# Ledger of designs, part 3: VHH binders against Type II nicking enzyme V.NaeI (vsr)

Target 1, 166 residues: Type II nicking enzyme V.NaeI (vsr), of Lentzea aerocolonigenes (Lechevalieria aerocolonigenes) (Saccharothrix aerocolonigenes) (p50186)
Amino acid sequence: MSDKSSRAAARARAHASGTYPAPLNAGRSRNMQANRRSGTKPEAALRSALFKLGYRYRKDFLLRLGDGVKVKPDIVFTARKVAVFIDGCFWHVCPDHGRQPTTNEWYWSPKLRRNVERDRTVNQSLTNAGWRVLRVWEHEELQDAVAAVVDTLHHLEHGFDTSAED

## First folded at step 15 (VHH; from u3 with Y107T S110Y)

Design x5
Fold by ESMFold2, fold request of step 16:
Structure x5 (fold): chain B 166 residues (1-166), chain A 121 residues (1-121)
Amino acid sequence: as target 1 above (166 residues)
Amino acid sequence: DVQLVESGGGLVQAGGSLRLSCAASGFTFSEYYMYWGRQAPGKGREWVSDISYSGGSTYYASSVKGRFTISRDNAKNTLYLQMNNLKPEDTALYYCVKDTYYDSSGTEDYWGQGTQVTVSS
């Protein structure tokens, strides 16, 4: 029960950062990860789903943010300044599946620490440059990820339309 | 074409000091975290120390903390490792490494050829 409580706390901290949406439920958290294991990359599945809904975006779009920070988000909505990342559970130490490496710890322990540090630096730099950052874990269901992107775009659209009320 | 050229290794008595340098070229040096690794004879590789883009964050393996200092000069594209109070256990081939951020398409870390440090008892 202690380990389950510790992971729940880590999940709450990730959600409280405002960057990761809460999953609908833990029992549905394998869909995008299952797609990866079937040979379909999670980012490709999300891109395809958004494209079918009529959304258009850039991929492989390099952003240079100053002070040495650069990044290629998995999905970029250039006009609306929304950057979407699909984070691998191992590489980014997700609340549900993150764990201390047991093999090649000399390499992976410091590597994972640096990745997490860079994730936070990237988020801060993007936000400071006026971008909305959305990060989705690879283990989340595709429908949840799509809904999070659509909700983010919808929220920004309403904010942009305030001048129409004059 | 990424190149990392380590220098400054050599033979030194226990308790002595040595300063390693790594000249970097073929990439924008200031856009990457850098680290030092080492491999002692007959042993596996070991992470030693790393440093952030500007040098604002540094970390050290417990075996070298307080004795080694990592630094960088982004104007000179150079990474440094100041090694003080050297011990025979520090004897190793030392590598300069260009670290990659996962979201940069998972490019593998680039390792230099290394510079030998030998600490006599």
Scores: ipSAE 0.512, ipTM 0.841, lowest interface PAE 1.7, mean pLDDT 81
Fold by OpenDDE, fold request of step 16:
Structure x5 (fold): chain B 166 residues (1-166), chain A 121 residues (1-121)
Amino acid sequence: as target 1 above (166 residues)
Amino acid sequence: DVQLVESGGGLVQAGGSLRLSCAASGFTFSEYYMYWGRQAPGKGREWVSDISYSGGSTYYASSVKGRFTISRDNAKNTLYLQMNNLKPEDTALYYCVKDTYYDSSGTEDYWGQGTQVTVSS
């Protein structure tokens, strides 16, 4: 079974057991699935754009922080200690598109709250460890996202990242 | 494999107390938010309480606030729920739940098998 098929089966089991609420419609299901941290279209586009500009970075890089927090940013500049996240509008509750679900509130309300709190904890942990944190919303234009990353790197005045894309 | 084993449930009179425990294994316990859910007879599942990595942040459903206390011992890989001033409406199967990251690994939480709490009038 493909990884995708196995995940779909796991989700179906969770739906059947009531541990994970079924989405209201197929559109919402797709949106929730698309809001995964890694391998999203916005993520790939941003990585590609930055690479074309000559930037080198790590992907799928697990940061182990001294306080026990572990995190995998979408883009990591190791030499300059910059962690870039591309946040889904739903899961991270963006101000423009994030909304509290009205169905299965018992699950989603605490879930989304915990996610936002987790983001804050991760941000603080990274900051304490000397990392610059940059979060970009998935709905932002690619050019704006690129500009935000480039500006952040430029302001740190640490030159070009010597890391390789892994 | 992730395992969550609940204990401490039982029969108690209204106004009584119980302390639930959840023994966790198969994952790094301190790296996950944990929460308690419950399901009363003939009702859907509901959220009861959750706790952050270190226990610094705790939240409660309005129905249990002021009566229940969630805590964790990361050294023992154990989640707790102290339940005081129990009411008949607290009768339910109580589940220990491992929260998930919002990453590519999935979004489905892991639920234990549950422990039965019955509060008599």
Scores: ipSAE 0.756, ipTM 0.929, lowest interface PAE 0.6, mean pLDDT 88
Fold by ESMFold2, fold request of step 16:
Structure x5 (fold): chain B 166 residues (1-166), chain A 121 residues (1-121)
Amino acid sequence: as target 1 above (166 residues)
Amino acid sequence: DVQLVESGGGLVQAGGSLRLSCAASGFTFSEYYMYWGRQAPGKGREWVSDISYSGGSTYYASSVKGRFTISRDNAKNTLYLQMNNLKPEDTALYYCVKDTYYDSSGTEDYWGQGTQVTVSS
């Protein structure tokens, strides 16, 4: 008789049994952030808002930067060479919400350290390749994130000495 | 398909040395951080050591610092763990692990089946 279980269901059972660690705090944190916007992930909300304003971009666009560095920014403006990342507060240890893991610290402590190290490596590699890098925390309000992206694109279009509209 | 095949485990006397190897295939090895984990009998799992893309950064659990050395050969798609001055408390099943950079996409680390290291007195 054929196994009807999906791979996702088998993995969920393994996580529930404690066979593999699960990011309990990260899941709860992201759900609360996403629930401010009808449960939509922060990156999807930002993409939708920018698209409605007439911006066109790539998502899931893989950049290979040499020396083993590869990355898929959450939003990529290829012609303008702008890469936008929406960083989860747990995964990237944000100043406001980052904290010591409370469960499975043997796994999460070194994992989070590696993520932060890779963030820095990615930023440097992108900058060296002529990209402008914008990182936005998942906890930021949608309107502020949209403004940051628009300001970055507008600044590149009009130069650094353009007077502010504010 | 990702494959991680550990080897080099076995029985060794206390104070001895072993070199673990992990042959990687099914992915571009040089594009991933790698690490070793272990699980001693009757104990929970433990992170042992990790290594960056090129090997420029290495980190060790305090219990193995100065005795173990992680390395990689990207031309041979192989991860290594040189274990010196082995102690009975190093007895464990040792796992080679492919690390993932951003885990919020649902991608999980890939664990090998492990190689047994047994240190006798």
Scores: ipSAE 0.644, ipTM 0.884, lowest interface PAE 1.1, mean pLDDT 79
Fold by OpenDDE, fold request of step 16:
Structure x5 (fold): chain B 166 residues (1-166), chain A 121 residues (1-121)
Amino acid sequence: as target 1 above (166 residues)
Amino acid sequence: DVQLVESGGGLVQAGGSLRLSCAASGFTFSEYYMYWGRQAPGKGREWVSDISYSGGSTYYASSVKGRFTISRDNAKNTLYLQMNNLKPEDTALYYCVKDTYYDSSGTEDYWGQGTQVTVSS
C-alpha cells in the first residue's frame, strides 16, 4: 500500500472509531488536508516567487532551538535568521477566516486552541533564539506575502547598516 | 511505532480519587502536546484535559475543572491525570492521546486503548 493509501485507511479507521472527527463535507476535508501538507500551493508559490527574485533559502529545514522546541518553518533564511511560516486559516485560526467548528467541538475547540498556543510557543522560542518570525496567512495575496518577506529581510539588512555607522 | 498505555483506572466510590498514568513510547514525548479524552457509556468522546510540551500550560473541560489535574514527566515519558472528587458521571473509558503537530505529524491524533474508570454512587 502506498503511504497515501495507508494514511487514508488510518484516517478512515479514526473516523469510524470517533478518535478523529469526520469532516462535515468533502470541501472542508480537502481544505483541512491541504492546510497540513507541506508544499501547498501557497507555499510553493511564495518559494518560487522569492527564488525568482534571487533569494536563497532553506525549505524543510528543521530548527532545533535551545529550549527543546523543534520547528520546521516553510522558508528559512539561515544567515539572516528569518523563519517564515505560511499558516492555514483553519488550523492557525486566522482572524478573518478562522472559525470554531460547531460540530465535534469536543475535538476541535481544544485542538485549535493548542495550535494557536503552539504558534505562540514557537514564536517565542524562535525570538529567544534570535530569529525573526514572519507568519503569512494562506489567504494573503502572493504579492503581499512576497512584499512582507522582502520588507522583513530589507529591514534587517538596513538595521545592521545603521548600527555599523555608529 | 507510537504506543500509549494507560493504567490506573478502576472502580472507585463517589468522592474518591484515582491517578491515571500513560506510558508513552515510539516518539519524542516532550515534543508533543498530550491530552486525555474519555468516553462514557452511550455517549460520544469528550475532551478532558490537555497539557503543553513542558507542562507550562494546562487546560480542563468545565466538567472536571478543579477536580482533575493533568501533568507529565518528560523524563519518564509519562502522562498523568489526577482525578479527585470523582463523580458517577466521570465513569468512562479514559484515553491518553498524543496530539498531532500540524507541520510534521500525521493528520490524526494517536489514541491509546484506554483505561476504564468506574465511579459508583
Scores: ipSAE 0.747, ipTM 0.925, lowest interface PAE 0.6, mean pLDDT 87
Fold by ESMFold2, fold request of step 16:
Structure x5 (fold): chain B 166 residues (1-166), chain A 121 residues (1-121)
Amino acid sequence: as target 1 above (166 residues)
Amino acid sequence: DVQLVESGGGLVQAGGSLRLSCAASGFTFSEYYMYWGRQAPGKGREWVSDISYSGGSTYYASSVKGRFTISRDNAKNTLYLQMNNLKPEDTALYYCVKDTYYDSSGTEDYWGQGTQVTVSS
């Protein structure tokens, strides 16, 4: 028979893996989701901030992980094997902002369930392949997201925030 | 170019069985979740069943659970729906659908043209 997972169970497992970091108290820092309203995508803001700090990465880098699992993380550090995702609150059913669909539920309810299941599968497949997975919600402050990426990279190796060497 | 060609529909008496097939081309079939949708005449669309990359996870609408079985053969690029104990309310145009994992770029699902299933009382 098939394994039937709830959205809550998939999110709990992702959180337990250390995938979603705790936010920092940023004060006046702009919310990454707010950038979308101004025409700047959250991923572009994070990429720009990391680039300004001297980090270099790949975007649009397709990873094929076997058994049909493939993914394009928003930011990829290939040498350090760090994959960063910026998860939209609707598409990935954020605990704070996720909502049951009210229109076209016949389509969206099963769609969102499958997305959450695939998040779990992607995280596990990446981890099994030796990758560190970092997921941040689009609602998180930009400063917090930057700090999470930098902290993840420093944890894996010694480096400087302004260093250009990857 | 993506193509999904459904077949196996037809007229069947209530209590009977049909096996739907969906031949897929133009993409790497094993890299996508797939699902079946249906639409009865004059009614809205309904999700019927979906299946993971290898077939390890399957889900069913409550109206068909226990009677329908989704499966796939990744070597043949084919999705199947075995429909047993068919009822008149199963009468519909059945669609094979390529599901897309959403990310920040967004990509829409691809729907086949459908195959008609008609269940007589």
Scores: ipSAE 0.631, ipTM 0.879, lowest interface PAE 1.2, mean pLDDT 80
Fold by OpenDDE, fold request of step 16:
Structure x5 (fold): chain B 166 residues (1-166), chain A 121 residues (1-121)
Amino acid sequence: as target 1 above (166 residues)
Amino acid sequence: DVQLVESGGGLVQAGGSLRLSCAASGFTFSEYYMYWGRQAPGKGREWVSDISYSGGSTYYASSVKGRFTISRDNAKNTLYLQMNNLKPEDTALYYCVKDTYYDSSGTEDYWGQGTQVTVSS
């Protein structure tokens, strides 16, 4: 069975056992699926755009931080210590599109809370380790995301460490 | 393979106490949030309590807050749930659950087989 098939079967079992709630609708399912960490459309687009501009970066790069936190940002600039995340609006509870669950609240409410808490932990850990963290929402325009990354890199090269209050 | 084995359940009278344990294996325990869920007969599953990687953060359902305490020993790969002042409505199968977020395993959490807690009036 392909890895995809095995995951689908696992999900089906989880649905059947009630351990994982079935999506309410196709839209939610898509949103949840879009939040898959690798190979998302926004991620690929941003990577491609940055590459075309001549930037070189690491993808699927595991950062092992001194406090034991492990994280794989979507884009990693190792020399400049910049970690870029593209966050899904649902899973990371975007202020514009994130919503409290209305169904299967027992699962989603604490799940989303934990996710947001993880983000905070990761951000703090990266910051403590001297990394600049840049988070981009999946709903943001590509040009804005590119500009944010480029601006961040440019400021670091010119010694303007504006501690972005992320 | 991920394994979660719950223990410590049993029959107790209302007002009594139990301590549940969950022995975890097959993954790096300290790299995951853990939580307890439960399912009463004829009811759906519900979230009970969760705990962060190091145990620095804990959260509880309103129904158990002030009575239950979640903890973990990462050196022993063990999750705990201290249950005090138990009520008949706490009667359920209690599950140890491995949270999923950073691994490629998907979005589905891994649930143990559960341990039965029965509280008599």
Scores: ipSAE 0.752, ipTM 0.927, lowest interface PAE 0.6, mean pLDDT 88

## First folded at step 18 (VHH; from z2 with Y102H Y110V)

Design k2
Fold by ESMFold2, fold request of step 23:
Structure k2 (fold): chain B 166 residues (1-166), chain A 121 residues (1-121)
Amino acid sequence: as target 1 above (166 residues)
Amino acid sequence: DVQLVESGGGLVQAGGSLRLSCAASGFTFSEYYMYWGRQAPGKGREWVSDISYSGGSTYYASSVKGRFTISRDNAKNTLYLQMNNLKPEDTALYYCVKDTYHDSSGEFDVWGQGTQVTVSS
């Protein structure tokens, strides 16, 4: 059975057993993400915009950082060691849209705490390994996200390689 | 295939102790946070305790803090729960759970079959 089909079956079993319940407000974050860019996922939009500007990167590139830490950043610039994450407001507890769960708190409250803790661990592990980490909220405008990535890459070129165009 | 096999449950008097074990296979155990959940008869599920990759960070539900200790042995792919000063309200089916970091990975939490703990007077 294909990887996608196997994951769908596992998801259905988890929902049927109650081991993967959704919080009441999780749909609000997904709806905001789905509606903000006429249904285009933020990571796909950012990747497309950067590609059109001439940037080349890897997506879904797994990094194993030691001590059990592994991560797949949304965009990876391997040569310049820049990792870009697009954080869902619910999953990463955004200051503007993050909320304490009101349903299935037994599951979601500790889950969100662990996610925030792992975000911090990932950031520390990446920086210790010489990576620059950029986190962009899913609610941010595409052009602001593009500018943040470009600025990060441009700063590295000026700080470490004076052959940069500017 | 991910497998989580809990053991160490049983009948014990109030004030007693039990040590639960969970044998894990089918995944790189040290790359995942793990947790214990429980479900008492006729009641909803409850998170009990969780533990980070190396065991450096542990958390407990207020109902068990100071009485239960979570630990792991990454060399043996085993998760533990030491349960001291057991109370009748600790009676439940206890589950070992493989935690996932975020929903973009396509992975889900995986629950074992559970081991029964029954605390009598």
Scores: ipSAE 0.683, ipTM 0.902, lowest interface PAE 0.9, mean pLDDT 80
Fold by OpenDDE, look of step 19:
Structure k2 (fold): chain B 166 residues (1-166), chain A 121 residues (1-121)
Amino acid sequence: as target 1 above (166 residues)
Amino acid sequence: DVQLVESGGGLVQAGGSLRLSCAASGFTFSEYYMYWGRQAPGKGREWVSDISYSGGSTYYASSVKGRFTISRDNAKNTLYLQMNNLKPEDTALYYCVKDTYHDSSGEFDVWGQGTQVTVSS
């Protein structure tokens, strides 16, 4: 089953059990799904672009920080200790695109608040652990995101990881 | 498998107190936000209170603020809800919930079976 199919099934189960808000209608469901970080085109695009530039990184790399914070950045430069997140506009409450849902507020209002707080906690924990944190919004242009990452890496004076394309 | 087992519910008179407990297992308890929800008869689910990993941050619904206190013991993998000055409108099935971060690969919040709280007038 594709990761998408599995997630859809999990969502359906959560809906059925009432543990996750069911959309009021198909239109709202689509909008919410569109705003969800599904193995996001932006993430893959940024990874690809950075790879093409010769950068090597880890994906799906779990960081366990000393304060008990566990996080999996979208892109990890382990040697340079740079963690890159691509944040969904909805889930991370983007200033430009983030909106508080008007339905199922019992769930979403505290959920989104917790997400934002968690982001702050993660940022602080990473910083305390000596990591540079870079967050990019999903709505940002790829070129800008790439530039931001490259700039961050350059400022750390660790050069380009020219490890051979195997 | 994630398990959340609520206890401490019961029948109390208005103005009374209850302390709910939630025994958590099957996951690293300290790595998750936890929250309490409830569902009154004939009503939808309601968020009651949530707590951060270490318990450093707590939040409450307006309806319970000042009366309820959420806490956790990470060493015991237990979530608590102290409920004081209970009101008839607090009558509900109370759920312990394991929060999920949206990037947690298709995970959804996990709800316990709930414990019944009934407040009589």
Scores: ipSAE 0.810, ipTM 0.939, lowest interface PAE 0.6, mean pLDDT 89
Fold by OpenDDE, fold request of step 23:
Structure k2 (fold): chain B 166 residues (1-166), chain A 121 residues (1-121)
Amino acid sequence: as target 1 above (166 residues)
Amino acid sequence: DVQLVESGGGLVQAGGSLRLSCAASGFTFSEYYMYWGRQAPGKGREWVSDISYSGGSTYYASSVKGRFTISRDNAKNTLYLQMNNLKPEDTALYYCVKDTYHDSSGEFDVWGQGTQVTVSS
């Protein structure tokens, strides 16, 4: 995990070089940072809740898929082959909160498009490899996220694989 | 250390062609989207084209669509930009860029030093 200090330095360098757009304001910067996959409040909360329910899982587990795709889901159930992602509304373009930036469009427009495309690629790759993919938005209530994970696990155990097609 | 070294730029007449190359090192090339950016004199940076991991997906800015072709050779760790029917407005410093998935990596895009393309009227 890159040290917070290292990331801050990298950001500063990127800003200085003009290779990464500076946030319009502190609020936007915070929002973008909060949409980080690893170590986010929603991620930690979901992990904690599942753990309290007795579920055991892997975090920061790199899945190497046969097609060469590599991914680290937020939560991995290896035995049941369930990959859970908590997606940030900004980076993954949530239909409720995701917005196309109106500034620095040269950077953000293709960036967000690529992110969404990556998500599709990852989903397809995981599915092809026999994994169940569950994506939860960061804005979703914790109880709903927990319920979604638990329901998914229960359905797999009882042979009711309702593959929700994304 | 990630290195991106662009080449193939130069002076060309309008309607001419150039092929840019980018030699990548210091990372697993096939695990990253790559893109080309450019910066014209007195203008900001702009996105030109991007390509997916395997090259199965490519996208282009409207200004270059139909004229430019992005490709990659993962075995050679090389990104390409074929530029046909060049126009004076294509004059810019062209950058090879290693994309990042910020949500997973927390990293920032890495830009090469660029190669100059000049299109004369």
Scores: ipSAE 0.800, ipTM 0.939, lowest interface PAE 0.6, mean pLDDT 89
Fold by OpenDDE, last read:
Formats: C-alpha cells, sequence, structure tokens
Structure k2 (fold): chain B 166 residues (1-166), chain A 121 residues (1-121)
C-alpha cells in the first residue's frame, strides 16, 4: 500500500481483528512504520545524498530474477547490477537493535524468522543473477551508508546508471 | 481480493488424523510464504506452522512438531496441514494465513475464516 491513509486503516483493521499485534512501544511502532517500501527518512536521505554526488539510480524498480524471485530494492544501479536495501532494525533483526519481542511472540517470532529467511533467499537469488547486494541498516549514519554504497560502486568496473528517479 | 478458504476440519478422537486444506485466490500464491495459525477456546492466537514459496523450508511450533506436516501445491493454489496423532489440546479454529513481506508490499497478513478442529478424549 502506497497511500498512508489506506495503510493506517489496514493496520487498524488488522489490530482490531487480532491478526496483527499492536506494537509493544512507540519505538517499535516507528520502526515498523519506517520500513515502508519507499519514502522512509533513511531511504530518502541516502537517495538524496547519492543523487547530489552525481549517482543515478532506480527506485521502486522490480527485479524479476530467473528463479522466480521478485524484489524491489530501495536503490538499484542497473548498469552496475547493484541492489541496495535499507533494512529496518526491527524487521530485519539488526545486531544492535533487533530483538525478539516478548509480547505476542506467537506472531513476531516466526514473522521475524521468515523475514530474515526471505532476506537470505533474496540475497542468494540476486547473487546468483550476478547482482551485488548491499544492505544498510536504518540506524547507520548517512555518511557511512553513502560511503558503503560509493565504495561498492567504485569496486565495480561498470558505467554510471543514467536512469535516475528522485 | 485475497481469499483464503479453509476446509477439512471436524471432530476426531484423540490419536486420530485430519488433513486441512486452504484454497487461495486473488494473489499469486507461489510468491508468498504461507502459514497456519490456530486459536483455542479462551486462548490467544497461536502460530502452528509456516512454509516457504516452494515448500523448501517448513517450520513448526514445538507443540505440533513431529505430528503436523505443512505442504503446498502451487499449481492448485492450495495449502495443506496434515495433522496426525491429534490431541485434545489441538482443539482450535485453524486459520490459513497469507504471509506478507513488508519490504516489498507493506501489507499485512491475510487470515482466512478458519476451520474448526475438535479433538475429543
Amino acid sequence: as target 1 above (166 residues)
Amino acid sequence: DVQLVESGGGLVQAGGSLRLSCAASGFTFSEYYMYWGRQAPGKGREWVSDISYSGGSTYYASSVKGRFTISRDNAKNTLYLQMNNLKPEDTALYYCVKDTYHDSSGEFDVWGQGTQVTVSS
């Protein structure tokens, strides 16, 4: 869902039906909400910073891999075949901030496990398809995230991606 | 619209078996993880088992491990749960659930209406 209002309504319905647990606290709520497909603060900041440096990339670009896996990285460099993900600390269980919830474990424990498993599957599929995968945590400093992307691109001997979307 | 229709529930004696089915429609079935949940009377919802896109990975709650088997037929858009050696504590409404990947869709899990399983002593 791209519409904020629609998503809020969907979340409210899911909460009401008990199919989606209420967040444990405001911090988790923010993390859960921040991991939208696009338009999150970390994503926007990284995209903007890279653009200002002259890099051109695709956003909301659906990659269809040969094994049937479909994925939309946050940033795609098509010419260099680099896929960048900005991973939420909660959903992707970062080593610094990710933790297993102690409430509604029936939902979150397998949910987070599945999510991490999907990440592995996506990474493997991308790698098999010749893509370089770069995952950046949402908690990382912008300059570090930029440096990581730039470093990755510099190590690849390919031309600039000219299909920029802001 | 996503639809999940469970079937195969019923009354069975302890030690008996049931096979649940879930007919899925309204989405590309093979592109989603699926899982079974259940809710016993007076209890909260419980995760039972989940399965990856192709069925290559399956996981089970400790309470059902070794007794239940999750499977899927992507050609038939159907999820299954084979339940063997059923126990009274397995009595619950069983739900078929479409698991969403938030990074790709931002969607929430979709739950079916459920099928009742009752295990008598």
Scores: ipSAE 0.800, ipTM 0.940, lowest interface PAE 0.6, mean pLDDT 89
Fold by ESMFold2, look of step 18:
Structure k2 (fold): chain B 166 residues (1-166), chain A 121 residues (1-121)
Amino acid sequence: as target 1 above (166 residues)
Amino acid sequence: DVQLVESGGGLVQAGGSLRLSCAASGFTFSEYYMYWGRQAPGKGREWVSDISYSGGSTYYASSVKGRFTISRDNAKNTLYLQMNNLKPEDTALYYCVKDTYHDSSGEFDVWGQGTQVTVSS
């Protein structure tokens, strides 16, 4: 609640100063607001589920990978070098729910392109540094996200497993 | 506190050139994409060009492609815009902008005060 209020206040101040454009449109803004009003962020749900299964991880763990690439994956398994991201559909332009902006396109269109490009750069930089990267869309079911993480960890624990993953 | 200070604007004849600079401080410059925006008198803001962390990727609005070149010097925390073959429609206040990546970071784009470019015919 407190986080939502603080961010809303920060956005209002940015809009007043002309630093941050108004929400793209009423429909898009309402969708984002409605999702946050559901009260549970997908990353928090995934973290809780993994913790209950006995997994231990870091969150908000900053990784600096060289050439300016820095990232805080939503879930980090440091010893196993697994980085998990929960991608918002709007911000990362998911295939199913990604949308081109209808207002303030001068700002949002290049912004979303840069985000997609940064996703790819982050993935490559992490992979080059020996990390396994798992990206999960916010629209995916919790059970599927948990299974994806567990499967990724299981494959790495075997070290020599020739089994293919989907 | 993030600070972006643009310079290099001025009055120039059509067909001429200008080089804009943006001195950045208060953040780790090399860890952010940067972009230039502009606003012509009485008109809305528009995106002009952006550049990746190392400068390996650059993009341009169609109206300036082939005439403008964005670059950065991460050792000097400075963003540049080389503007060639300037046209009267390039007349605007040009802004240096610190871009943000993830929507959950709590960070917002930060814009400089701008530097005026005026192109006469």
Scores: ipSAE 0.654, ipTM 0.893, lowest interface PAE 0.9, mean pLDDT 80
Fold by OpenDDE, fold request of step 23:
Structure k2 (fold): chain B 166 residues (1-166), chain A 121 residues (1-121)
Amino acid sequence: as target 1 above (166 residues)
Amino acid sequence: DVQLVESGGGLVQAGGSLRLSCAASGFTFSEYYMYWGRQAPGKGREWVSDISYSGGSTYYASSVKGRFTISRDNAKNTLYLQMNNLKPEDTALYYCVKDTYHDSSGEFDVWGQGTQVTVSS
């Protein structure tokens, strides 16, 4: 985990060099952050909830796929080949909160496009490798995220294949 | 340490061509999207073109589409920008950039030192 201080310093350097757009105002920065759940990070909350339910999984597990794609899902069920991602609304452009930036478009427009493209590539690669992909938005309620994961696992155990979430 | 070294810039007449190269080192080149940016005198930075891991996907700014071609050789750790039908408006310092997925990792895009392209009328 990069030290929060180190990250802040890196960001400041990037801002100073103009390689990373500085927030226009504290309000926009807050808005980008405000769409995040207050308190526990969504990924930590989901992991904790699943663990309490008796599920065992891998975190920070690097998947090396046969096509050369490398990915680190937030939650990995190795035996059942289920990869769970918790996607940020901004970075992954959720339908509810994702917005095309109107400032510093030179940076953000292609950045977000590339992110979405990467997601598609990862999804396809995982699917081709026989993995079930489940993506949950950071804005989704914890109970709904848990239910989605549990439902996916349950269906796989009972021989029901659910469609991959694109 | 990540290093990006651009080359191939120079002075060219309008309608001419240049091929930029970027030698990358200090990271697994094939695991990153790459892109070209530029900055004209007195203007802000501009995105020019980007390319996916294997080069399967390429994208271009509207101002250069149809004239510029981005490519990469992962075996040589090199990024390219073929620039055809150059215009005076293309005059800028051109940067090779290592992309990042998103800033959640604390990683930021890495920019090279740039190579100057000057297009005379």
Scores: ipSAE 0.786, ipTM 0.937, lowest interface PAE 0.6, mean pLDDT 89

